# VH-VL binders against TBC1 domain family member 23 (TBC1D23), part 13

Target 1, 182 residues: TBC1 domain family member 23 (TBC1D23), of Gallus gallus (Chicken) (q5f415r38to219)
Amino acid sequence: QLPADLRAKVWKIALNVVGKGDSLASWDGCLDLPEQSIIHKDCQELIDRLSVPEDEKSVLLLDIESVITFYCKSRNVKYSSCLGWIHLLRPLVHLRLPRSDLYNCFYAIMNKYIPRDCFLKGRPFHLFRLLLQYHEPELCSFLDTKKMTPDSYALNWLGSLFSYYCSTEVTQAIWDGYLQQA

## First folded at step 6 (VH-VL)

Design q37 (from q0 with light chain G96A T97Y H98Q W99L Y101L; framework fv_praluzatamab)
Fold by ESMFold2-Fast, scan of step 6:
Structure q37 (fold): chain C 182 residues (1-182), chain A 121 residues (1-121), chain B 112 residues (1-112)
Amino acid sequence: as target 1 above (182 residues)
Amino acid sequence: QITLKESGPTLVKPTQTLTLTCTFSGFSLSTSGVGVGWIRQPPGKALEWLANIYWDDDKHYSPSLKSRLTITKDTSKNQVVLTITNVDPVDTATYYCARIRDYGDYVFDYWGQGTLVTVSS
Amino acid sequence: DIVMTQSPLSLPVTPGEPASISCRSSQSLLHSLGYNYLYWYLQKPGQSPQLLIYLGSNRASGVPDRFSGSGSGTDFTLKISRVEAEDVGVYYCMQAYQLPLTFGQGTKLEIK
């Protein structure tokens, strides 16, 4: 279907990160947050599930841990596993982006495509719902039968743009549709 | 040091177009997450938000005024411009531009000194 | 639109005494991620507004520790533990939970 390199170009355009510089260029690279052990563990668990050559996993691990750590330091925000942020990196890691592009895409998703209004109200919620129905109709029906409100799944589902519960292939397909229509 | 300064006409006639420029220093609109917003205050009244523009040229407008507002930026000049069409006396106010610290939380952390615009014939 | 209501509208205070300002929103400002999108600004006479409190309870850089913000959901309070002459001005709360951004009508703090 769509090769990773073409998908990477399309998503970079949709997220408006083409031509942006290296946001981490002046960063000292220190992985020394009080919660660093939790960040490392979550990143390691994500990398362990990837189907990539073992000799490439250490580089990918460092890249995603750097992205999370720099994001926390630059925004003065504390990391917690329950926030589900690590799962947003999973679809992006498969695009094989340079660390700077990985960070810029992650930042754009966190701050532009997961706004406050998409969890409780607003058009982004309806768009996500439509895309979920198309790609995961069984799961969508299950949620409806359990009468789950947006509040009950916002942190895990909408905060991760469905990457927490969906496979990488399904998540990337959902993001393809969402980013093109947003 | 972060500073912002508004400039434009101090007197405009009804039905004309008002153009205000915000010139800033100490930060760049090329920095991811950063934005600039416009807020106005009629004499003796409360603050009213008008429009925001962000590093990625994303724009937000007050719905009640959207048909009359245009916000643009020139990143190389450190300027943001707000245009209001078809002004009337109710648009008489002190107009402020302010930096938005980050897109995710909409914090106006530094404000310009304000410029009073009077709309009268 | 979210409506922001402040009380009192006028607050005369003797220097050294505490002051308290209330801000109520027409709907909850608590995001599912745990943040209240509520902000406090001070406008001193003849000056531009300045940020005092962000995200409900966090003091902005350079703001004295006598200022504190509290509350959650729809009911918020700004407190000044010991009012000083330089604290005179109009205090505004603002919500950023959804667009449009909306401000309260303002509370004028005056020295008795």
Scores: ipSAE 0.006, ipTM 0.525, lowest interface PAE 10.5, mean pLDDT 79

Design q38 (from q0 with light chain T97W H98E W99T; framework fv_praluzatamab)
Fold by ESMFold2-Fast, scan of step 6:
Structure q38 (fold): chain C 182 residues (1-182), chain A 121 residues (1-121), chain B 112 residues (1-112)
Amino acid sequence: as target 1 above (182 residues)
Amino acid sequence: QITLKESGPTLVKPTQTLTLTCTFSGFSLSTSGVGVGWIRQPPGKALEWLANIYWDDDKHYSPSLKSRLTITKDTSKNQVVLTITNVDPVDTATYYCARIRDYGDYVFDYWGQGTLVTVSS
Amino acid sequence: DIVMTQSPLSLPVTPGEPASISCRSSQSLLHSLGYNYLYWYLQKPGQSPQLLIYLGSNRASGVPDRFSGSGSGTDFTLKISRVEAEDVGVYYCMQGWETPYTFGQGTKLEIK
């Protein structure tokens, strides 16, 4: 397990974002996507749940909305609440990273650590199953009892890296183990 | 500056084992998220995927051909080798190797020149 | 296996005119993270295939902006806004959602 004060440092190293530049430096900052109102609403809901000083919430809201908007623009993908990205951002937001580090970590999670079908059937899926069993054995037993295949639930869980289904503390512990081994 | 090149026999007899080597430069299979795949194209026909190998030695094979295929890598030599056992005339094709990177964001972004393999007695 | 179906299979086009190629998958290629695991390749006569579009709509390095990919889930389109002589060749779509990776039959783009 990682001490709380070292988690941000270790995750930045594990995600290979130490020393990387500000990916948003040349971006014009325009929050003008057709689905921008949905992005704003989802980000606002996440920030409202945070136990941070009220004067810090507006800056953090702008940071996460910028991260999602820039990601959508740079990757040419459309945002939808059902994609669960807000839940993926939740454990990263708790690290209180500068915006550039937040984006770089988010990008790394989305593009380097989220399993694809060819990886879900391989070693990353095995690691996911082991970590889930370690941290959520009762939930694993419940899903097995209902005869749900790992593919039917793991894709949604891996897409959100458990942040939708697990508490922040559990999600962070799972990410600690996952990132250090991957 | 990214290059891949296939090498191997151009003529093989039915029932023999075909061994093809992909030699590449400008990238490494020690890099996380990187892989190399093999694709073939029979004369006048569509592309057919055969196998992939990744930085972590994870291997995937076409199910219809899996019993005949073996893919291996030598990271230090920048080489990936595909073997096909018990070849028959239907295996006559141009064989390509191609790069995969960023955990499958880019699939086959650079291709080798291809090598034509004819299976005949 | 996921079946990829292209239409048309033969596409004669007058230079300067737009061209459109359709690709349909037998199941959804859309990941929960918003990515479509669909790729477009061009094989010019006598040459190796080259990547044109990755993840449904992103242009590969060096690909002219007259090429665009669109669609989501099971229905995808490759568009060329203004066909040039150098665009002649066979276009293939491919799904990277699951193994085996599967290609469409190919669409041969011809001048005239």
Scores: ipSAE 0.000, ipTM 0.505, lowest interface PAE 13.1, mean pLDDT 79

Design q4 (from q0 with light chain S32T L33I; framework fv_praluzatamab)
Fold by ESMFold2-Fast, scan of step 6:
Structure q4 (fold): chain C 182 residues (1-182), chain A 121 residues (1-121), chain B 112 residues (1-112)
Amino acid sequence: as target 1 above (182 residues)
Amino acid sequence: QITLKESGPTLVKPTQTLTLTCTFSGFSLSTSGVGVGWIRQPPGKALEWLANIYWDDDKHYSPSLKSRLTITKDTSKNQVVLTITNVDPVDTATYYCARIRDYGDYVFDYWGQGTLVTVSS
Amino acid sequence: DIVMTQSPLSLPVTPGEPASISCRSSQSLLHTIGYNYLYWYLQKPGQSPQLLIYLGSNRASGVPDRFSGSGSGTDFTLKISRVEAEDVGVYYCMQGTHWPYTFGQGTKLEIK
C-alpha cells in the first residue's frame, strides 16, 4: 500500500504522464455531444458521492465532464453509461489531479491497461491474481474454494480495473500494485 | 508483403494426430499485441475459430475442442503450429492461419491461402 | 457462447444497386474502452476470407469506400453503396468481445 501523498506521484510516473503537457489546451471546451445530458448526469452522480467542499464540486464536475467529452471527441467514440468510465474515473478523482493530468491518466488507463482481448491470460491476468492474493487473500481463498478460476470472473473486474466491484480504498491499493508493475 | 502459408498433410486417418504449420513473413511475434490464430471451414459450411497464440505466449482455445488442441510458436522461425489429436471425419475442413495485431483491434487482418485436410480411411 | 445471426442468408443484387447485411449478437459487444469488437469478412469464391471492417465501423486497408459498417451493442449492419461484380462472395460477421470468438453463418451475395 502506498502512502497517500506518494500515490499521485507514483501513478503519474507509472502511467507515463509526467511532462506530457495539456492535451486539452487548444480545445474550445464545448460540451455539445448528442449524449451530453447523460455524461453530465453520470459525472454529477460521481461528484455527489465525494466528500469534498461544496465550493470545489463545480470545478471537479466540469473537469470530469471535460475529460469524458474530449475523449469522446478525440477518439470518435460515443458515450454510454454502461461503458463504466465513471468507475474508472472515481479513483483518479480522489488523487486531486489538475485537469490535464486527470485526462492523461484516464487516456493511459483506457489505452494501455484495460485488456483489449477478453480473457488475456498473460501479464494482466497473472497480475490480477497476484494483486487479489495480496490485497484480498480471504476473497481469493473463498473463490478458489468455490472452484472459481480468475478467468471465470476477471473479465468484468479487469475491464473496470476493479473500480465497479471494490471500494475506492481497495481499488486504489490494487491500482498501486498494478501500475507499479508496468 | 505480409504473407502467411499453411502446411501439413492433406489426408489423415481417423484417430491420428494432425499437425499444421503456419509460416509467415512481413511481421514478427516478438511485437507486442501481435498474435496468430487458426480458423477452419468444413466444405460448404461457415468459419469456425480454433485457437490463438500471442507474442507473450498467451494461448486461447475453442472450449469445445480444447482437450484436442495444442498451439505453439517459434518466434525465431516465424512459425505457429497447431496440433489436433484423435481426428475424425467431421474434422475435414480447410484450415487457415491469420494475423491478429494491436491487442485485438485488428483480428485476422491477413489470412493464409488455406490447406484442405481430409480425414478418411 | 455468443450467437451471431446474419440476415439475409442469400442476397441477390443487381450491379450498381446498394446492398445491406444485418448481424445480430445474443449479447452486447460494446467493451468498456468504447469499442464494439465486431468484424466483417468477405470470402470470394475459391479464396481465403479478407478483412473488410474492424471494430464495427472502420474500413480495413485497401477496402473501397463503397463498404461501410455501423451499429453498436447487439445490432450491426454492413452496407455496400454500389455493388460491383467483384463483390460476389460470402460475407461473415465475427465477434471478439467474448470468448470464444464466434462467426455468423454467412450471407451469400450473388449477382442477379
Scores: ipSAE 0.012, ipTM 0.581, lowest interface PAE 8.3, mean pLDDT 81

Design q40 (from q0 with heavy chain T31D G33S; framework fv_praluzatamab)
Fold by ESMFold2-Fast, scan of step 6:
Structure q40 (fold): chain C 182 residues (1-182), chain A 121 residues (1-121), chain B 112 residues (1-112)
Amino acid sequence: as target 1 above (182 residues)
Amino acid sequence: QITLKESGPTLVKPTQTLTLTCTFSGFSLSDSSVGVGWIRQPPGKALEWLANIYWDDDKHYSPSLKSRLTITKDTSKNQVVLTITNVDPVDTATYYCARIRDYGDYVFDYWGQGTLVTVSS
Amino acid sequence: DIVMTQSPLSLPVTPGEPASISCRSSQSLLHSLGYNYLYWYLQKPGQSPQLLIYLGSNRASGVPDRFSGSGSGTDFTLKISRVEAEDVGVYYCMQGTHWPYTFGQGTKLEIK
C-alpha cells in the first residue's frame, strides 16, 4: 500500500504525465455543451461529498467540470452519467492535483487503462482477479463461495477501475497495484 | 497519398496454404496507434473480418479461424502478410487489407482494391 | 460473437428522397471511454468498401454532409437526407467494441 503523500507522485509517473504541458492552456473555458447541466450536477455531487472547506469546493468543482467538458470537446464525445467518469475522477480529486495534472491523469486513465477488451479471459480479466484477491481477499472469497462469476460484474468494475463499487481508500489501493502492475 | 494493394495467388487447391501480402504507402507501421486488418468477402455475400496487426506487433484473429490464420508485418517494407492454412472452397472470396488509425478510432479508413482468391481443385 | 442486424436488406429509393438504414447489435456497443465503436461503410458496385461514419456519428473525411449517423448502445441509424445516383451500393455497419469485429448483412440501396 502506498503512503498518501507519495501516491500523487507515483500515479503521475505511472500514468506518464510528469512533464506534460497544460492541455487546457489555450482552451477558452466555455462550459456550453448541450449536456452541460448534467455534467455540472454530477461534478457538484462529487465535490459535495468531499471533506474540504467550502471556499475550496468552488475551485475544485470548476476544475472537474472543466476536465470533463474539455475532454468531451476535444474528443468529440457526448457526456452521460452512465459512463461512470465521475467515479474515475473521485480517486484523482482526493489527490488535490492542479487542473493540468488532473486532466492529464484523467486522459491517461481513459485512453490507456480503461480496458477495451471483449475477451474477459484475457489480461484484463486476470489482472482484475489478481488485484481483487490482493486488495480484497475476503470479498473475493465470498464471491467464490457464492459461485458468482466476475463476468456478471467485471465489465462495469473494470470500466470504472473499481471506483463505482469500492470505497475511495480501497479504490486508491487497487489503483496503486494496477498502475504498478503488482 | 494513402494506398494499399493486395497480392497473392488467384487460384489455390483445397488443403494448400494461402499467403496474401498487403503492400502500402503513405503511412508506416512504425507510426504509433496504426494497424492493418484483413477482411474477406465471398462472392455475393457480406464482409467478414479475419485479423488485425498493430504498430507494436499486437495481433488479433477471428476466433473461428484463429487456428488457420497467421498475420505478420515487415515494417521496413511496408508490408503485412496473412497466411491461411488448409484452405477449403468456402474460403473463396475477395480479400482486402485496410488501415486502422488512432488506437481504433478509425477502423478501415482506407482499403486496398481487393484480390479474388478461388479455392478449387 | 456480437450479431449485427441491418434493416431493410433492400432499399429502393427515388433520387432526391431521404433514405434510412437501421443497424442493431445483440449487445451494447457503448464503451466506458464514451464511444460507440460502430462504423458505416459503403461498397459501390465493383469497388472496395469506403468508410462513411466512424464512432457512431462522425463523418469520415470527404463524406458529403447529406450522410449522418446516430444512435447509441444497441440501436443505430444511417440517414441520407437526399439520395443521389452516386450513393448506389451496399451499406454495411460494423462493430469494433468487442472482438471479433462483426459486420451486418448489408443493405443494398438502389435507384427506383
Scores: ipSAE 0.005, ipTM 0.541, lowest interface PAE 10.4, mean pLDDT 80

Design q43 (from q0 with heavy chain N52Y H60Y; framework fv_praluzatamab)
Fold by ESMFold2-Fast, scan of step 6:
Structure q43 (fold): chain C 182 residues (1-182), chain A 121 residues (1-121), chain B 112 residues (1-112)
Amino acid sequence: as target 1 above (182 residues)
Amino acid sequence: QITLKESGPTLVKPTQTLTLTCTFSGFSLSTSGVGVGWIRQPPGKALEWLAYIYWDDDKYYSPSLKSRLTITKDTSKNQVVLTITNVDPVDTATYYCARIRDYGDYVFDYWGQGTLVTVSS
Amino acid sequence: DIVMTQSPLSLPVTPGEPASISCRSSQSLLHSLGYNYLYWYLQKPGQSPQLLIYLGSNRASGVPDRFSGSGSGTDFTLKISRVEAEDVGVYYCMQGTHWPYTFGQGTKLEIK
């Protein structure tokens, strides 16, 4: 487990974010996607669960909504709640990064560390199985018993880097190990 | 301007090892999210992906050919090298190298001119 | 392995007329990131392939706006609104969602 004070610095180094500029500097800040109401709702639900002062929540909400909206606009991707991006943002928000670093970390995770389905048969899939066995052995046994294909659950869980099923502390510890291995 | 160029032998005998070099300019493999891949095309047939290497030395191989393939890079020389062991006449093809960038948003956005390799005795 | 099936295999077109090429995958290409990792390439006679469309529907740099890509999941289409003589060649789709990368068999566009 990494000391809390060092986690933000270690993750920025591991994700190769140190020294990168503000990717959102030239963006107009418009939150006007057709699916914007769903983005707003999901971001609001995440922020409402945080143990930060109420007067800081509006800034954090705008930061995460901006990150998702800019990502969708710049990458030409449609947002959907089932993609699990909120679960990826949860441990990143706890690092309390400036918005530019938050976006750069999110972008790096989305595009470098979340494996495409084609990579699940390699090292990432093996790591996923080990971590699932450690944290959720009963669930792992249940899924194996029902003969569910790994693709039916592993891709979404690995794609959220276990954020959906684990506490923030456990998820951050898993990410520490995963990023160090990757 | 971005350019890639393949080099290597044009004729190789069965069972020998084929080594191909891709030399490029206009970009660097020190840039995050950038990689170089190899694709081949047998005469009159479709394209077939072989391997790629990323800026961080992460390597990926076609599963059907993995035991015969090795990909390496020299970032300072702007070169990527592919080695194929135990070649067979079925390996006769035009071999291309091509760039990958932005963590795979752009796959093979610039290609080399290709080099025809004939495997015969 | 994901099988990529293109149709038609041969497409004779009169200059100025529209053309449409289909690409179907044996499994969904829609990734949890929201992308269809589907790419279209054109190989003109005697030349290397060139990227036309990335991530299903985005035109690559320098590609004329008469080219468009559409589709999601397992069914994808490349459309040319007005075929020019310079569009002759073999068109390939490729998927990058599932390991390994696989190409379609190609569609030869010819002037009739």
Scores: ipSAE 0.007, ipTM 0.520, lowest interface PAE 10.3, mean pLDDT 78

Design q44 (from q0 with heavy chain T31E Y54F D57E; framework fv_praluzatamab)
Fold by ESMFold2-Fast, scan of step 6:
Structure q44 (fold): chain C 182 residues (1-182), chain A 121 residues (1-121), chain B 112 residues (1-112)
Amino acid sequence: as target 1 above (182 residues)
Amino acid sequence: QITLKESGPTLVKPTQTLTLTCTFSGFSLSESGVGVGWIRQPPGKALEWLANIFWDEDKHYSPSLKSRLTITKDTSKNQVVLTITNVDPVDTATYYCARIRDYGDYVFDYWGQGTLVTVSS
Amino acid sequence: DIVMTQSPLSLPVTPGEPASISCRSSQSLLHSLGYNYLYWYLQKPGQSPQLLIYLGSNRASGVPDRFSGSGSGTDFTLKISRVEAEDVGVYYCMQGTHWPYTFGQGTKLEIK
């Protein structure tokens, strides 16, 4: 396992956010979207499930809720739990990044590395592999053992992560992976 | 105010290399998410996208032209340069550079005035 | 490459009347992020293209409210509620969902 500071530097390099500015510097911090209660609930559940010191939970909650809210406002995108953004945000929370770096990393995942047809091979698959190792190291090891290339599974899984809980097919594919290990 | 302006030769001979420079103000390619693209328009024809470069050096080229295209940036000078090798008369067009507002939405929100390049012997 | 098909190619309109331009894509433009990367540009005679509508339905800054964009997936429409003389030009739709970026062939709006 890498020390937290080194892990943060490695991930910032992988996501190409080293030296980027503070995108939220002038934002007023208003958490007032129509779907704000859902955003709050999902962020709260994420923080509650993590092994995070109790005295730091309120600061982390505010940071991740701010990241999602600012992203939605700046991109004019509506939030839904089915989009699966919490799954992408979870590994980033463990890096203990300043809010600006957290946003820049989340933005990089969402807007540069999440697949469009032209990005399904190369850099996006490397990032997906890195995220998969964090969330599901046993599943990642299993896929390596079976010689599965990123493009043989990432198109269905990564492309559907935003609707993970709303997609029966994606859920079943992940369950099939677990059942093969069990 | 955000402004972009194209510069380069107005007449190029077939087989030569065409180099176009986009100089801009009101934003910087050091800003996360921002990019600059090149689009051309042959006389009386539709718009055709050529290449993009983003704040983080990410570069994209039209697949049909990529062997002939090179896009680079100089962030300190607020310039983006497009190079087209081995030009022929079908490359005659007005060439525009435009700002890409953000990598996330790919919109060309501000355009230069355009520069007409004629390729003839 | 994604083919963007506009109709009509030529649109003569009487001033004050509404106008409608269609744009169809050969593949869905709805991205997993929840929006359509579909844009409308106007090129007035002798001028550079200017942004009218971004992400399917959002009016760009300074664009009059008589312009509106609608649609999702493969079918998109640009509407002008009351055509003015200054609206003359060629309208282009563009997609940014799939690489490479592609433009429609253009619709020339003319005053009758």
Scores: ipSAE 0.006, ipTM 0.485, lowest interface PAE 12.3, mean pLDDT 76

Design q45 (from q0 with heavy chain Y103W, light chain H31Y L33F L55Y N58Y T97Y H98E W99T; framework fv_praluzatamab)
Fold by ESMFold2-Fast, scan of step 6:
Structure q45 (fold): chain C 182 residues (1-182), chain A 121 residues (1-121), chain B 112 residues (1-112)
Amino acid sequence: as target 1 above (182 residues)
Amino acid sequence: QITLKESGPTLVKPTQTLTLTCTFSGFSLSTSGVGVGWIRQPPGKALEWLANIYWDDDKHYSPSLKSRLTITKDTSKNQVVLTITNVDPVDTATYYCARIRDWGDYVFDYWGQGTLVTVSS
Amino acid sequence: DIVMTQSPLSLPVTPGEPASISCRSSQSLLYSFGYNYLYWYLQKPGQSPQLLIYYGSYRASGVPDRFSGSGSGTDFTLKISRVEAEDVGVYYCMQGYETPYTFGQGTKLEIK
């Protein structure tokens, strides 16, 4: 388990975002996508569930909404709640990163880790199985008794790096292990 | 205007080391997400990917050639260098360098003109 | 390594007629988030390759709208709605899903 003060530094190193530039520096900040109301709603729901000081919520909401909106605009992709990006952002929000680092971490996960490592039955799937067994043996046993194969739940869990079904604390512990060993 | 240009020897003897330099303009390897790759094409044959280098010095190599390949960059000079050791006649090809705009987005969107390297005694 | 297979290898076309090129990968190039890491390139005679299509179906900047890419997973198609003389050359598909990046054998488009 990593001390809280070190987690942000370790994850930035593991995701290779130390010293990266600010991709949003020249962006005009317009939150005007056709699906903007859905983005706003999903971001607001995430912030409402987090135990952060009330005076920090508006800045954090703007940061995560900006991250999603800029990603959609720069990558020419449409946002949908079913993509699960909110679940991926949840562990990152607790690191309290500046907006530029938050975007760079999100971008690295989306483009370097998830797309290339989300194929089931690869090495990331094996690592996921081992970490789940080590940290959550009761959950693993329960899923086995219900005749649920790892493939039936792992796709959403791996694609969201376990944030879909796990608490923030458990997800961060799993990411600590995953990033250190991957 | 984005341009890339390959330079290096046109004739190399078997067992020697081949060093190729890609000099580019109109973009920087200090920009997040940007990379440069090397691709070769033997006369009359298909394209073969060799190596990539990215803004963060992340390097990827063709596994079958990895022991013979080294890719480096000099961000301040806008240059990427590929080195191939122990060349043989099957390494005869036109060598291209090409830009990667943003990780997996526009992969090899601008290419250099290519340089033909002949390996013979 | 992922193997990329193109068909046909030779494609003679009458000017103004449509053309279609297939590309098959030995494993899926589709990710859970809907991206296909499949790219199409055109190499005109004596020239360097140029990017036509990225992510399987997105047209690169400056590419005429008569070019279109389709498909998902393992089966992909490049279509030209009406072939022009300037379209002659060798077309290559490439997968960027994992290293090594691999190209198809190439399809030579010729005017008949």
Scores: ipSAE 0.006, ipTM 0.487, lowest interface PAE 11.9, mean pLDDT 78

Design q46 (from q0 with heavy chain G33A R101E Y103W, light chain G34D S57D N58Y T97R H98E W99T; framework fv_praluzatamab)
Fold by ESMFold2-Fast, scan of step 6:
Structure q46 (fold): chain C 182 residues (1-182), chain A 121 residues (1-121), chain B 112 residues (1-112)
Amino acid sequence: as target 1 above (182 residues)
Amino acid sequence: QITLKESGPTLVKPTQTLTLTCTFSGFSLSTSAVGVGWIRQPPGKALEWLANIYWDDDKHYSPSLKSRLTITKDTSKNQVVLTITNVDPVDTATYYCARIEDWGDYVFDYWGQGTLVTVSS
Amino acid sequence: DIVMTQSPLSLPVTPGEPASISCRSSQSLLHSLDYNYLYWYLQKPGQSPQLLIYLGDYRASGVPDRFSGSGSGTDFTLKISRVEAEDVGVYYCMQGRETPYTFGQGTKLEIK
């Protein structure tokens, strides 16, 4: 596991975003997608769960909503809550990254580590299962005992890289292992 | 979108060196876990793998042809080049280049249109 | 080298009927992370091959649900639940477990 103060640096190196520019620098900041209300709701729910001073929440909310909105606009893709993208941002938000780094890390994860046509049995899913077993063997044993197959949870777990179902600390440890091997 | 296209001579004489270039777009060989391979198909016959090159310049060759094959890349031009020395009429085939994801999730997921190379006098 | 053997080599089918193609490897293709490094390609007449199935049983992007792969170790099957006219072509299996990558001899699917 990485010390907290070094995690941001290591993840930025692993995701190859060190020295990258600000992709949002020339963006007009318009939050006007047809599905914008869903994006806003999901971002607000994430921020409401954070133990962050109230005066910092508005900045974080704007940052994550901007990241999702700009990604959708630049990639010409539609947002949906079931994709779990909001939960990929949770461990990144805890790193307290500037918006440009937050976007670059999110973009790298989406385009290098979560392939567009990834299926439930894809290699990333099995890697995360092995890492989860290493960090949470009792949880893996429980899932096996209840015969909760990947089909029962894989879309939420894989799409969010386990962010929703695991604590932030556990999720970050899983990402540490995965990103260092990539 | 991902595209690949093969180019090179369509007719070569026995004993000469054949050089084929694969030019691609929509991805880069500077990206981790990406590669490009070459596959050929003699007229009316099955597919035969020739060589792979990966983002980190790792190279793999068909053992039966290794002494005659050289694969290289020019990352800045989005090109991969295959060279076959001392060609013989049996090397007459349609030559394809195709993309690889080295993690093994996708192998030859996008192919070029192919280029027919005839080896004759 | 791993040898890949397909059967049948010729497969005439009536439109709307199912079709099944077998592929056998001389060595187990089960490897890292318990994946089978087996791939299925379709080459339509006059066209380049296209990926249908990767890692034994995963359907490639854009491939219709009527195509499915199954099997493990040394015995694999590609199944088409309902053959359509555009499915005509030569089907190849390939192993990617180790170099050299090797293809089967191909199965030609034809409409009756």
Scores: ipSAE 0.000, ipTM 0.461, lowest interface PAE 14.3, mean pLDDT 78

